VH-VL binders against Flagellar assembly factor FliW (fliW). Designs and how they scored, part 17

Target 1, 154 residues: Flagellar assembly factor FliW (fliW), of Carboxydothermus hydrogenoformans (q3adg3)
Amino acid sequence: MFILRLFSPAFGEIEADESQIFSFPEGLPGFSHLKKFLLIRHRDNSPFFFLIAIDEPEIYFILIEPSRLLADYHVELSCEQQGLLHLSEETPVLSLNIVRIPPEAKEMIINLKAPVVFNLQEKIARQIILDADYPVRYPIPLSKVKEKADAGTK
Key: E = the ipSAE of ESMFold2; O = the ipSAE of OpenDDE; V2 = 0.75 times the mean of E and O plus 0.25 times the DockQ between their complexes.

## First folded at step 10 (VH-VL; framework fv_ficlatuzumab)

Design q2 (from p2 with heavy chain G27F I54M; at its last look DockQ between E and O 0.66; V2 from the best seeds 0.69)
Fold by OpenDDE, look of step 10:
Structure q2 (fold): chain C 154 residues (1-154), chain A 124 residues (1-124), chain B 107 residues (1-107)
Amino acid sequence: as target 1 above (154 residues)
Amino acid sequence: QVQLVQPGAEVKKPGTSVKLSCKASGFTFSDYAMHWVRQAPGQGLEWIGEIIPMYGTANYAQKFQGRATLTVDKSTSTAYMELSSLRSEDTAVYYCAREDYYYGSGSTYGMDVWGQGTLLTVSS
Amino acid sequence: DIVMTQSPDSLAMSLGERVTLNCKASQSVDRYLSWYQQKPGQSPKLLIYDASKRATGVPDRFSGSGSATDFTLTISSVQAEDVADYHCQQYYSYPWTFGQGTKLEIK
């Protein structure tokens, strides 16, 4: 099994396997040139993830499982959107939301309008703009996170 | 180079409408939110609203809700603000400014690029 | 709406002095606060975001601090080119709001 080794200023030396590498065909807004990302969970059972650009490891995003914060938040994808991600009913999917967390902040700002959806089988991911009227910027206290681990900060 | 270009000035009568433009260049227009901020003579800054071109969503300050309309033309990388029912109190310099609404570690938050502003004068 | 109040409204300082500008929010905005510099006849320029992060190209003499309701912009050694209005702005919740501004002059 191939082991990816990269150095990120924020995280130091990182070792990961290929199962953690996802292709973003269109990149992410503001970083469209970055097509490969490493997804790592912050801690065991943590709702927080880091999405690290492989080509530029200094670039990373903080993601969160919205179900760990908002019970009524549901990601509904259109058929077209499902097609873009090669999703079927049996495809394992992970949906995460990008969050902003300033240093020493007590609250995070979560993007509920456009979650990042991961096809865990084909290792492809995209940020999807939901049709539902969710806010792009939704502040949530970090204390509302339903786990023991603390959020990482930039 | 990254810039936002606005017309220099507009003169309007009370009760009329104005549509101000903000042309973006040097960056991917849809990757940013576009804000509109005005400044009356000798006064502070006042947030009017924002539009996120990629999502097609706009948010307004309540004060301007129903009177201000934010739109974008992605093909020309131009943001527009239309303000109706103009009154003398609307006399101000109107700025457009971009803001990174993505939360990457390499992002700079806040309004990091501003247009030069358009002076709107509303007078009889 | 969150009301941002800056203090003082204006101040005149001597070259090389330490300048402290204050911004107070009517309720907590956590660290979602920016500072802008606006020189006479110019558009605002971003100085600080996320309460304490310097924007690109901003001199080291500028620094931001604070959280929740109380924030400070500090110029460690004021220069002639620092003559401007300074604005704080919260982006914690809509509507985004600015302070009334502080005018900095050099004696």
Scores: ipSAE 0.750, ipTM 0.915, lowest interface PAE 0.7, mean pLDDT 94
Fold by ESMFold2, look of step 10:
Parts: C-alpha cells; structure tokens; sequence
Structure q2 (fold): chain C 154 residues (1-154), chain A 124 residues (1-124), chain B 107 residues (1-107)
C-alpha cells in the first residue's frame, strides 16, 4: 500500500492510502477520461463524502449516503449491473448519490436515479442507472441533515 | 465545436402535427439533458419540456402534456420534439438547449448551449 | 406553476451607467435561478446560474444576487453590446418558468 499525496484547490494537501482509491472503468458522465478517484468521508458520522479526481484534483463531486435521510430508498442492481461491478452476494458494497449544493442554498438536489456504486473489495466503481422510477432531481432540506462530530476528531 | 443545429423554418396548417429536429455535435450527446423552449413573436420564453437521453426519460410542462412528445435518436445525436393539434397560437421560434445535470465541481448549471431555433408558422 | 415577474419591462440607459434588473418569484426558488441574455435576432445566452455564479466567458460587469423570491441582475457599467432582452428563469420546481423579460436599450 502507498500513501497518496495530492493537492486540491478545494481541500488543500491530501494524504490517503490505497483503500480510498477507486477505479472507474467508464469514468463519470461528462468526465469519461477520469478513471481514478479518491473517496473521502466528510467526517466519521457524516452522510457526506467527497469524490476527488486524482489526475485533475480540482474536479470533485459531493456524495451523500441516502440511508440516513431516505429509509425507503433501495439500490437494486440488475444481474448485468452486478456483473459490471464484479459483485457476488458476499462482496462489500457502498452506494452513494451525487448532490448539488449551490452557495447559500437551503436545499440540496440529489440524483436518486443514478447512484455511484463502489465494490469495496476490488476497488472499482460505476454510476448505475436504476430500473426503479426514482427522480433525477430530488430536493432535500439541508436542515434535515444532522452532523455529529466526535470530540477530538479533527 | 459544440453546437445544436436546427432547421430554420417550418410552415404548417392548423390541426396538423410537426416534428422538429435538433442535431447535436461536438459533445457526448448522452451526457446532457436536452430542453425545448419556445418564444412567440414579441413574447418571452416558455419551457416545453426536457428529455434525458442517458435515462430515456422525459418531463413536460402541464400545458404541453399530451400534445408534445420528446424523443431522441442516440445513433445520430438528434433530439426531436413533436407537437400535435397545431393552433395559430403555436406560431413561435422553437429552441433546443442542453443542460449539464451531473453536478461536478466547476460544472456550469443551466442551459449553456442553444440551437438557433426553428420558426414554426401555423396558419390557415 | 411558479410565476417569475421581471421589472422594469424596458429601459434605456447611457453608456457606462449602472443597471439593476429585478426578478421576483411567486414562491421561493431558493438559489435555483438563472439569467439569460438574448440579443436581437439571437438565441438566449446563459449569463448567471445559481443566482450569482457567472457562466464561462461572461464579463465581470455582470453580477447576480438574491435568494428565495427576490433576485437582481446588475450590469456595473453598461456597454453598447449589452443591448438585449434579459430573462430570469427558475429551475427549482417543474415546470421550469421564465420571467417575461426586460428589454435594455442604449440611448
């Protein structure tokens, strides 16, 4: 395992290890040339993550773990989608959704139709379009998100 | 060159249908939402609807529900808007426009590239 | 539907003057508001999104502000090429709606 060091204008200097690096074989829409991303949780108990492009670290996405806000939101992958992610029933998986938070906005917009799904074992990820009829543009008040920070975790 | 190309004009009689085209070039068609907006002579802009090629979904303003149909042909990177039961009040310039909806840092949000518009004239 | 109301309907300004255009929403649209410039005989061009962010290539003299229901577009020093119609548009709630426009002319 190697320590990754990179500079991001938004985050400054970042040190990360191999476990935080994911390969995106198809990139992301609009960014298909970016094949490797660093996944950073905002804080230990936060539903927010940042996904930072390693080759162009000024490019990043804000992701949210929706289970804490939307109890009935379920990511169900087709057999083809499971195959593309190399998933078996025992494979640990993380599913996150891209959000948009304009400056000074009181609500964020979440793409519930197309989560980013991470194979935590093989360190590959893809944005997956769900068969279920979820909205692409779903507003959620930021006040519904409660941040809890452990003392001394800075 | 990123562009959306539309025919310049169409003339139709009331009660008929029209299918307007919007050909995209210079960008990955499926990466963007495609919007249709019209402007009657001397009037403001009116949103008709959107289609998202990657998801194959469309949304319409209620006023156009049942009259407008948005489709895409991914193989030719072309968006289409069909409007049925034409009335003289449908006389307008019809624009297509793309929107980046992927929310990456540094993305421009909004309809950032527009076609030059098709003037639809509906007259008896 | 969210009604967007712009004021004034039109105005004529001298070169170099400061222009303020107003846009009012019938209900909150948060920060989900954009401004478009439409020069005579041309397609609309995106100027401002997310209430205050300039689109690529838009000169610094254009700025946007506001939130919820009240928004402004400011042109700090009007130039001859700014002769256009200006439209605000909300993208908070379907259907997306535009204001009726403000026509800016140079005397």
Amino acid sequence: as target 1 above (154 residues)
Amino acid sequence: QVQLVQPGAEVKKPGTSVKLSCKASGFTFSDYAMHWVRQAPGQGLEWIGEIIPMYGTANYAQKFQGRATLTVDKSTSTAYMELSSLRSEDTAVYYCAREDYYYGSGSTYGMDVWGQGTLLTVSS
Amino acid sequence: DIVMTQSPDSLAMSLGERVTLNCKASQSVDRYLSWYQQKPGQSPKLLIYDASKRATGVPDRFSGSGSATDFTLTISSVQAEDVADYHCQQYYSYPWTFGQGTKLEIK
Scores: ipSAE 0.655, ipTM 0.855, lowest interface PAE 1.6, mean pLDDT 89
ESMFold2 (binder alone), look of step 10: mean pLDDT 91; pTM 0.933

Design q3 (at its last look DockQ between E and O 0.40; V2 from the best seeds 0.00; counts 0 for: pae O 3.5 > 2)
Fold by ESMFold2, look of step 10:
Structure q3 (fold): chain C 154 residues (1-154), chain A 122 residues (1-122), chain B 107 residues (1-107)
Amino acid sequence: as target 1 above (154 residues)
Amino acid sequence: QVQLVQPGAEVKKPGTSVKLSCKASGGTFSDYAMHWVRQAPGQGLEWIGEIIPIYGTANYAQKFQGRATLTVDKSTSTAYMELSSLRSEDTAVYYCAREDYYYSGTYGMDVWGQGTLLTVSS
Amino acid sequence: DIVMTQSPDSLAMSLGERVTLNCKASQSVDRYLSWYQQKPGQSPKLLIYDASKRATGVPDRFSGSGSATDFTLTISSVQAEDVADYHCQQYYSYPWTFGQGTKLEIK
């Protein structure tokens, strides 16, 4: 139906459809004015995603799906948080964490305290502050990402 | 444009405490990590700790654990550092600094206050 | 704690000369290293982050390199306004730590 055309300094010209667009009713910390983002997976079955601000596409975040790397990491949402995301038991949900990966770095830093949670049906998302005592800055080797991705092959 | 405003000077006696302020203006305060760094006369920079206002979480250098307390008043966009059991060795300029830790591609303490000179002497 | 050691402690250079400042970490800090410039009587100013990325508004004559334990700040052609103390700082592991600084002067 509607094809979004977007230019990002980091990604060049991007074409996307409505299914990749999420509304962030409260934006993100430091960017509360940015209400709509494009979510792109890095490549097939990659744990990495890019989250690109539609109104200011020079602003983007790198996200990772932690379930493939951290077996003991659990995202538990309060009833209030579930309500803000319009979640029920049947709602398809994606939970991703913001990472920093400097060029040539061997380790990335993950924010485990505040995952970004996506309602895949209604296309809304929020960054959620977990009650559990998870670190905001958690280093993890990039080699661990490669090992987990390779283990999932064939 | 975010600015961090600090009082110019404080004078205290050994054994007392001080609560230094750092008021942010021109932006959303709770979205950033706030750091405290000191510099004794003629010396280098020493990191004291950080607080992330949205979480209320603070991390301290071990040297200051138990003596320093970092807090935030969101209603006034003001960060505070309280330092107890003052000694003459605590005489220094105390800076607050903002860090953007959520933004991809850019990192660092990019906005600094002008510093508060704390003098501890009897 | 990760100790950051800078060398030299001070340096006097002629205008237009190439300046190299060294920062060594007591253990690997990967790419999580920044450089700050502090002019006399002023607060520090961010120059370089992630070992090699220049902060906004920093002149092209400043560049950073290195990884793990050995890092370098280079000023390709020193100018009068570059008179300052230069500090490296690691942000890999708590507590965050600074080097002792290098003082740059013009002869």
Scores: ipSAE 0.623, ipTM 0.842, lowest interface PAE 1.7, mean pLDDT 88
Fold by OpenDDE, look of step 10:
Structure q3 (fold): chain C 154 residues (1-154), chain A 122 residues (1-122), chain B 107 residues (1-107)
Amino acid sequence: as target 1 above (154 residues)
Amino acid sequence: QVQLVQPGAEVKKPGTSVKLSCKASGGTFSDYAMHWVRQAPGQGLEWIGEIIPIYGTANYAQKFQGRATLTVDKSTSTAYMELSSLRSEDTAVYYCAREDYYYSGTYGMDVWGQGTLLTVSS
Amino acid sequence: DIVMTQSPDSLAMSLGERVTLNCKASQSVDRYLSWYQQKPGQSPKLLIYDASKRATGVPDRFSGSGSATDFTLTISSVQAEDVADYHCQQYYSYPWTFGQGTKLEIK
């Protein structure tokens, strides 16, 4: 079993399994040179994830499961986009959205236009720009997130 | 330091089109959304729209839908705004301004161009 | 569209006085409110974002407060270099909208 150990200024020493490592063949916008990321759930049953760049652990993103917050938000990928991620109907997929949470903020901004889609089988992921008319910036109160997180635990 | 450079002035006739440029220097062009804001003489600021270079997506105020077109040339770190069917009411200083949309968590337009004065007159 | 209304339209203050500028939104914008300073003949400069956070390089005498619909920009001790137009702007929802601006002068 492969264990990854890295130090992130934001998280300290991290130990992770290889199953948590995802390849981003194209990187992420603004970080095209970063091809490997560690995906960690914030806490058990938390809607939040951290995506940490393995080569530059000081760089990380906060992701969220939008389905737990937004009932009307649906990620529809084109055939081309599915192909890029090697997706089939049987492929286990995780779709998360990048959020910005400014310090001491009461709200977060979620990017609904461009979710990060994970192929959990092949451990590849890509940020996909959806054709649907979703906003790049969608504000959500953190209180709402907490409520949803608590509901998910029940 | 980061700068946005705009031409000083443009003079156009009504009914024509203008394409204004905004060149970014000293920073990472793709990390920021580019906004366009205009200001008529003696008036307040008016938001025209934004473009996110990495995504190529643009948002417009309804007032400018179909008349304004925002584009970017990433290779030259230049943003463009084309405004068609010009009217006298379009006479204003047009600003480009960047905003971090993605990573830093800082909102607002933190760097502005010096603005281009567009004069539309017969 | 969310309408932003600033008050007063203009004011003249003495050096060292406390200045209060108001911005009201037609509906809640939560904390997604920025303030800009525009000196005569210059482009706007970001002062405050997220209603109360100072932008980089902004003097401590500037502060923002408020939430939802009512916002305030305060200059604790106005200086001569503070002569400018001040604009509030919401970025809660598209289209982004500005107030009409407040002109600050020194007596």
Scores: ipSAE 0.028, ipTM 0.702, lowest interface PAE 3.5, mean pLDDT 90
ESMFold2 (binder alone), look of step 10: mean pLDDT 89; pTM 0.925

Design q4 (at its last look DockQ between E and O 0.79; V2 from the best seeds 0.00; counts 0 for: pae O 4.1 > 2)
Fold by ESMFold2, look of step 10:
Structure q4 (fold): chain C 154 residues (1-154), chain A 123 residues (1-123), chain B 107 residues (1-107)
Amino acid sequence: as target 1 above (154 residues)
Amino acid sequence: QVQLVQPGAEVKKPGTSVKLSCKASGGTFSDYAMHWVRQAPGQGLEWIGEIIPIYGTANYAQKFQGRATLTVDKSTSTAYMELSSLRSEDTAVYYCAREDYYYGSGTYGMDVWGQGTLLTVSS
Amino acid sequence: DIVMTQSPDSLAMSLGERVTLNCKASQSVDRYLSWYQQKPGQSPKLLIYDASKRATGVPDRFSGSGSATDFTLTISSVQAEDVADYHCQQYYSYPWTFGQGTKLEIK
């Protein structure tokens, strides 16, 4: 097990193992040069994650797992998109959406058009542009996140 | 730093169309949202719409739906706004503006503006 | 559409005075509000985003505050170069909308 240590201005000293590292062959929008990110769950039962660039750890993204919030949101990948992620029908996959949460905001803005999809077996990930007509800027109350998380813990 | 270059002026007759250009210089804009904002003489700013090339989406203010079309030519790093069925009240300075990236640790808002194109619509 | 109303419409201030500009939204826009400075004959320049964060290169004398429907831009010690129109703008819901502006002059 490899222990990764890095310093992020936003998070301070971070310790993580290699299993939390994902390769992004195309990076992310505006950051195509950043090919490796550390994925950290906010808390064990939280829908929030942080995605931190290993080579430039001042750069990070906040992600949310939408499955507890949005029953009608479905990530359907094309054959080409599945191929780019090395997915077969049995590959374990995690789909997360980038959010923006200004300080003291009561609502977050979710990019539903372009989830970040993680191949949990091969540790690769990409931002995928969905064919469905989902909004890029979707506001949702943070209180809804907490209510769904509480209801799901039983 | 990216600069947005727009032609200085256009003159059109009512009922015609115009296609305004906005060329990015010193960088690319394909990873950003491009906005179009107009300002009539002596008036405030009015948002027309946005195009987000990486997501293939465009959004328009309702009053411009069906009249405004936003496009991007990636090969020339140029954004375009076409406005049809021109009226005299469309006389304004038309700005293009870049919004930085949207996510995570970034800066948000229209941080780079073109100098504007003065569109005059008169008979 | 969310209507953004700025007050005052104009004001004249002495150099060094503290300036407070107000922006009120017709509905909550949470923290999704920006401020722009537009000097005469120039395009707008981003000053503040997310209600309170200064954009790169903006002097410390500019600060923003507020949430939901009531927002304030403060210039702690106004200078001659601050003569401009100031616009607030919400980016919470489409369409994005601007306030009508506040014109600041030095008297």
Scores: ipSAE 0.615, ipTM 0.841, lowest interface PAE 1.7, mean pLDDT 88
Fold by OpenDDE, look of step 10:
Structure q4 (fold): chain C 154 residues (1-154), chain A 123 residues (1-123), chain B 107 residues (1-107)
Amino acid sequence: as target 1 above (154 residues)
Amino acid sequence: QVQLVQPGAEVKKPGTSVKLSCKASGGTFSDYAMHWVRQAPGQGLEWIGEIIPIYGTANYAQKFQGRATLTVDKSTSTAYMELSSLRSEDTAVYYCAREDYYYGSGTYGMDVWGQGTLLTVSS
Amino acid sequence: DIVMTQSPDSLAMSLGERVTLNCKASQSVDRYLSWYQQKPGQSPKLLIYDASKRATGVPDRFSGSGSATDFTLTISSVQAEDVADYHCQQYYSYPWTFGQGTKLEIK
């Protein structure tokens, strides 16, 4: 089994397997040159994930499962968008949203307009701009996030 | 280094419209939200709105809803703000300023500003 | 709208003195607060973002602190080149709003 070892200033030494590595053919906005990322769940059953650039491990993003927080938030992809990700009805998919959590913040800002969609079968992912009128900046109290996370584990 | 270039000044009559430009150079235009902020003489800063080129979304302050229109030309890395129904109170320096809207990128806030365009509205 | 109120409106300090500028929000903005420096005849310059993070190239003498509704910009030892207007701005919710500004002069 392939084991990836890298050092990230924010996380220290990281060991991961190939199942956690995703290709971003188009990179991410502002980081188009970064094509490989490591996806790590924060903790067991945590709604938070870290997306770490393999080529530049100092660069990372915080992602969250919006379904555990927002009941009315739905990611609907067009046929074209599904095609870009090689998605079918049988394809296991993970949809996460980038969040911003300022230091010592009690609230987080989530990007609902452009989720990151992962094809878990082919290990390909893209940030998709939704047609739906979702905000780029949606504030959520961090306490609510924790509450929702706990509820999800029950 | 990244620069935002704006025309020096515009003079308009009340009731007319103006379209201000903001050309970005030395950076990645589409990776940033473009904000427009104005400053009346001797006054503080006032946020007008923002446009996020990649998403094609714009947000406006209520005060400018329906009167300000933000657009971008990605091919020329130029942002525009059109303000209609000009009035004397619109006399101000208008700034464009970029913001890294991508969460996790590290730096937030309006980190690069244009030099501003002085708009004078007078009869 | 969230109203940002700065204090004082103006102040004059001697070189080398510690300067404290305040910014108060009408409601919590968490740490979504930036400070800008605007020298006479120039565009604003980002000093602090996320309440306490220094922007690139900003001297160490500048520091930001605070959360929720009360924020402070501190200049540990004011220099002649620090003469400027200082603006705070919240980006917690739309519309983004600025304080009225504080004018800093040197005696």
Scores: ipSAE 0.054, ipTM 0.730, lowest interface PAE 4.1, mean pLDDT 90
ESMFold2 (binder alone), look of step 10: mean pLDDT 89; pTM 0.927

Design q5 (from p2 with light chain S34N; at its last look DockQ between E and O 0.56; V2 from the best seeds 0.00; counts 0 for: pae E 2.2 > 2)
Fold by ESMFold2, look of step 10:
Structure q5 (fold): chain C 154 residues (1-154), chain A 124 residues (1-124), chain B 107 residues (1-107)
Amino acid sequence: as target 1 above (154 residues)
Amino acid sequence: QVQLVQPGAEVKKPGTSVKLSCKASGGTFSDYAMHWVRQAPGQGLEWIGEIIPIYGTANYAQKFQGRATLTVDKSTSTAYMELSSLRSEDTAVYYCAREDYYYGSGSTYGMDVWGQGTLLTVSS
Amino acid sequence: DIVMTQSPDSLAMSLGERVTLNCKASQSVDRYLNWYQQKPGQSPKLLIYDASKRATGVPDRFSGSGSATDFTLTISSVQAEDVADYHCQQYYSYPWTFGQGTKLEIK
């Protein structure tokens, strides 16, 4: 069922239910005041997601699940980070990375240093800065994903 | 509106070091990349390096590796560039510039805010 | 390092003329290219990012195009206030590099 209707300049009219809304207690860098985001998958079988600010829907981020592209990429959370996300062994978790895709680019840039981690049960999320030495600006060909980001052409 | 404020001039002798400052006003820069770029008289722009304070990472052009050090004081919203072993060839205007890398939608991905520059003169 | 080469080094134009400035990269930089305007005595100002996107407040007469190694900045009808040095800059790979610049003057 749909419990939320909002308008985004980039996406038009959006209807979503409570299960797609996540609380970000610390927001995101540069957007600490934005505490609620809507998470939408680009399409079925796509590794891309959109993260849309509910209070300011013109603000959004493009996220990707890197596991299909980078088999050796591992998100390891400290005990403190696990506690802040209310994670236990049974908690369903989703980890996504913010990407940047210029218009008509052939490569995207992934922030592997700081994934966004979602507690799918309690609907809280935060961006985590990993201790591992992953790059902040990691280029990957879009042909490896076989899709171009639609948001970059808007 | 964020502004980057730099001192107007510095004069140093060869072989010494300098620490140039860049203070943000009207906002924070800890969530941004901060770049340093220099311009010798009548010459083009030369990238020195960047620092990304939230990740604690810095990247330098090879030419400056080992001589330049970029730091940030988050409490005062001030970025610093220290350049050691100064030579007359280091005489230039030194700019700091901010890059808004973290804003996903409608973001400007270039150096969109520049300081007015500090003229460093290295001479006897 | 990726070398960015601009042409011409300088030019003088009459008001209202169409100006085309070229920037060539020594290897592909994809769409990761910016243009800056630097008026006499001032710091650089971002004009174009991602090869073709105008920065906030940049007049419509400025446009950017190109990909891979060949890029252009076009001023459709040059104005007196456009007297400046123009720099291209790649941000595809470290170190970030600028072209040597093109000086635009009004005849």
Scores: ipSAE 0.559, ipTM 0.825, lowest interface PAE 2.2, mean pLDDT 87
Fold by OpenDDE, look of step 10:
Structure q5 (fold): chain C 154 residues (1-154), chain A 124 residues (1-124), chain B 107 residues (1-107)
Amino acid sequence: as target 1 above (154 residues)
Amino acid sequence: QVQLVQPGAEVKKPGTSVKLSCKASGGTFSDYAMHWVRQAPGQGLEWIGEIIPIYGTANYAQKFQGRATLTVDKSTSTAYMELSSLRSEDTAVYYCAREDYYYGSGSTYGMDVWGQGTLLTVSS
Amino acid sequence: DIVMTQSPDSLAMSLGERVTLNCKASQSVDRYLNWYQQKPGQSPKLLIYDASKRATGVPDRFSGSGSATDFTLTISSVQAEDVADYHCQQYYSYPWTFGQGTKLEIK
C-alpha cells in the first residue's frame, strides 16, 4: 500500500494513503497549476475536510458537507459536467463546498455556487460551477453544523 | 507586479451613459472578483458591485440595480462598468479593485489591488 | 444594509503616539471586516482583512482587532507616512458597505 508523507505548515506531518489522493485536471481557481490534492477529514464524523495541495502543502482548502448545513441545497450536474468527472449512475460521488473561516470567526462563508465534486472511484475531482442560482458567498453560523453524517457518499 | 489601469477622467452630461474600463496586467484576471467602488469628492467609499468572471455572476448594490452593468472581456483582461442615466450626484472617482474568491489558505481577502481611479464628472 | 460607523471622524496625533480608530457595525459582521488606508490623492490600500490579518507589506505597527459589531485599527507608533484616511468595510453580507472614514493627521 502506497503511503504519502508530506509536511504542511498548518497540519505538520501528514500520512495518507493513495485513496485520499485526487487529481484535479484543471486545478482550482487561483491554483490551476496544482493538479494533485490530498483530501482528509478533519476528524471522525466531522463534516469538515481539508484539501491539501500535494505540490505546495502550504496551500489548503477547508471543505464541508453541505448536507450538514443546508437541507435544501442540491447539486445538479449537467451531462457535460458529469462527463468531465467520468460519472455514471453507479459512481460513488462526494460533493463538498469550499468555506472560508477567519480566525476566531463564529460564522463561515460557504461557496454554494461552485462545489467541489469528487469521483471516488477514479479519484478525480473538479470544482463545478452550478447553473442554479446559488450564492458564491453564503454566511452560516458554525453552530448550525450538524454533527451527524448525512447520506452523502464517501 | 499586478496593476489595474483606469482612464484618468470622463466628462458626461446628465441623462447620458458612461462605460468605464479597468485593465488588469501582470497577473491572472479570472482568478479574482472585480469590484467597483466610487468616492464622491470629500466623501467615503461606496461599493457599487462585483463581477466574478469565471462564474459569470455579478452582484450589485440595490442603489445601482438596473443602472450599473458590470462586464468583463477575458481576452483583454479588462473589466467594464457602465452607468446609465447619469446624474450630478454620480460625480466621483470610480475605482476598480480585485479580490480573491477561491478561499484558499494563501488567499488575501479584501480588495488587495486597486486601480488609480477614473474621475467622472457629470455636469450640464 | 449593514451600516458601518467610524470614529472619530478625524484626529491629529503626534509622531510616535498610539493611534486607535474605531469601526462599528449596525449588526454583527463576525470577523468579516477589512481596513483600508488611503493617502491623499491615492487609491485605497488594503491594510487588514478578516478583522486582524495584515495584508502583504503592511508594517507591524498596524493591527486590527474586534468582532461582531466593534472593531479597532491600532497604530502602535504613528509615523509621518501614516497620514491618510482610513476606511473599514464589511463583507459579511451584500451589499458590501464602508464606513464614512477617519482622517488621520500628524501634529
Scores: ipSAE 0.836, ipTM 0.928, lowest interface PAE 0.6, mean pLDDT 94
ESMFold2 (binder alone), look of step 10: mean pLDDT 89; pTM 0.925

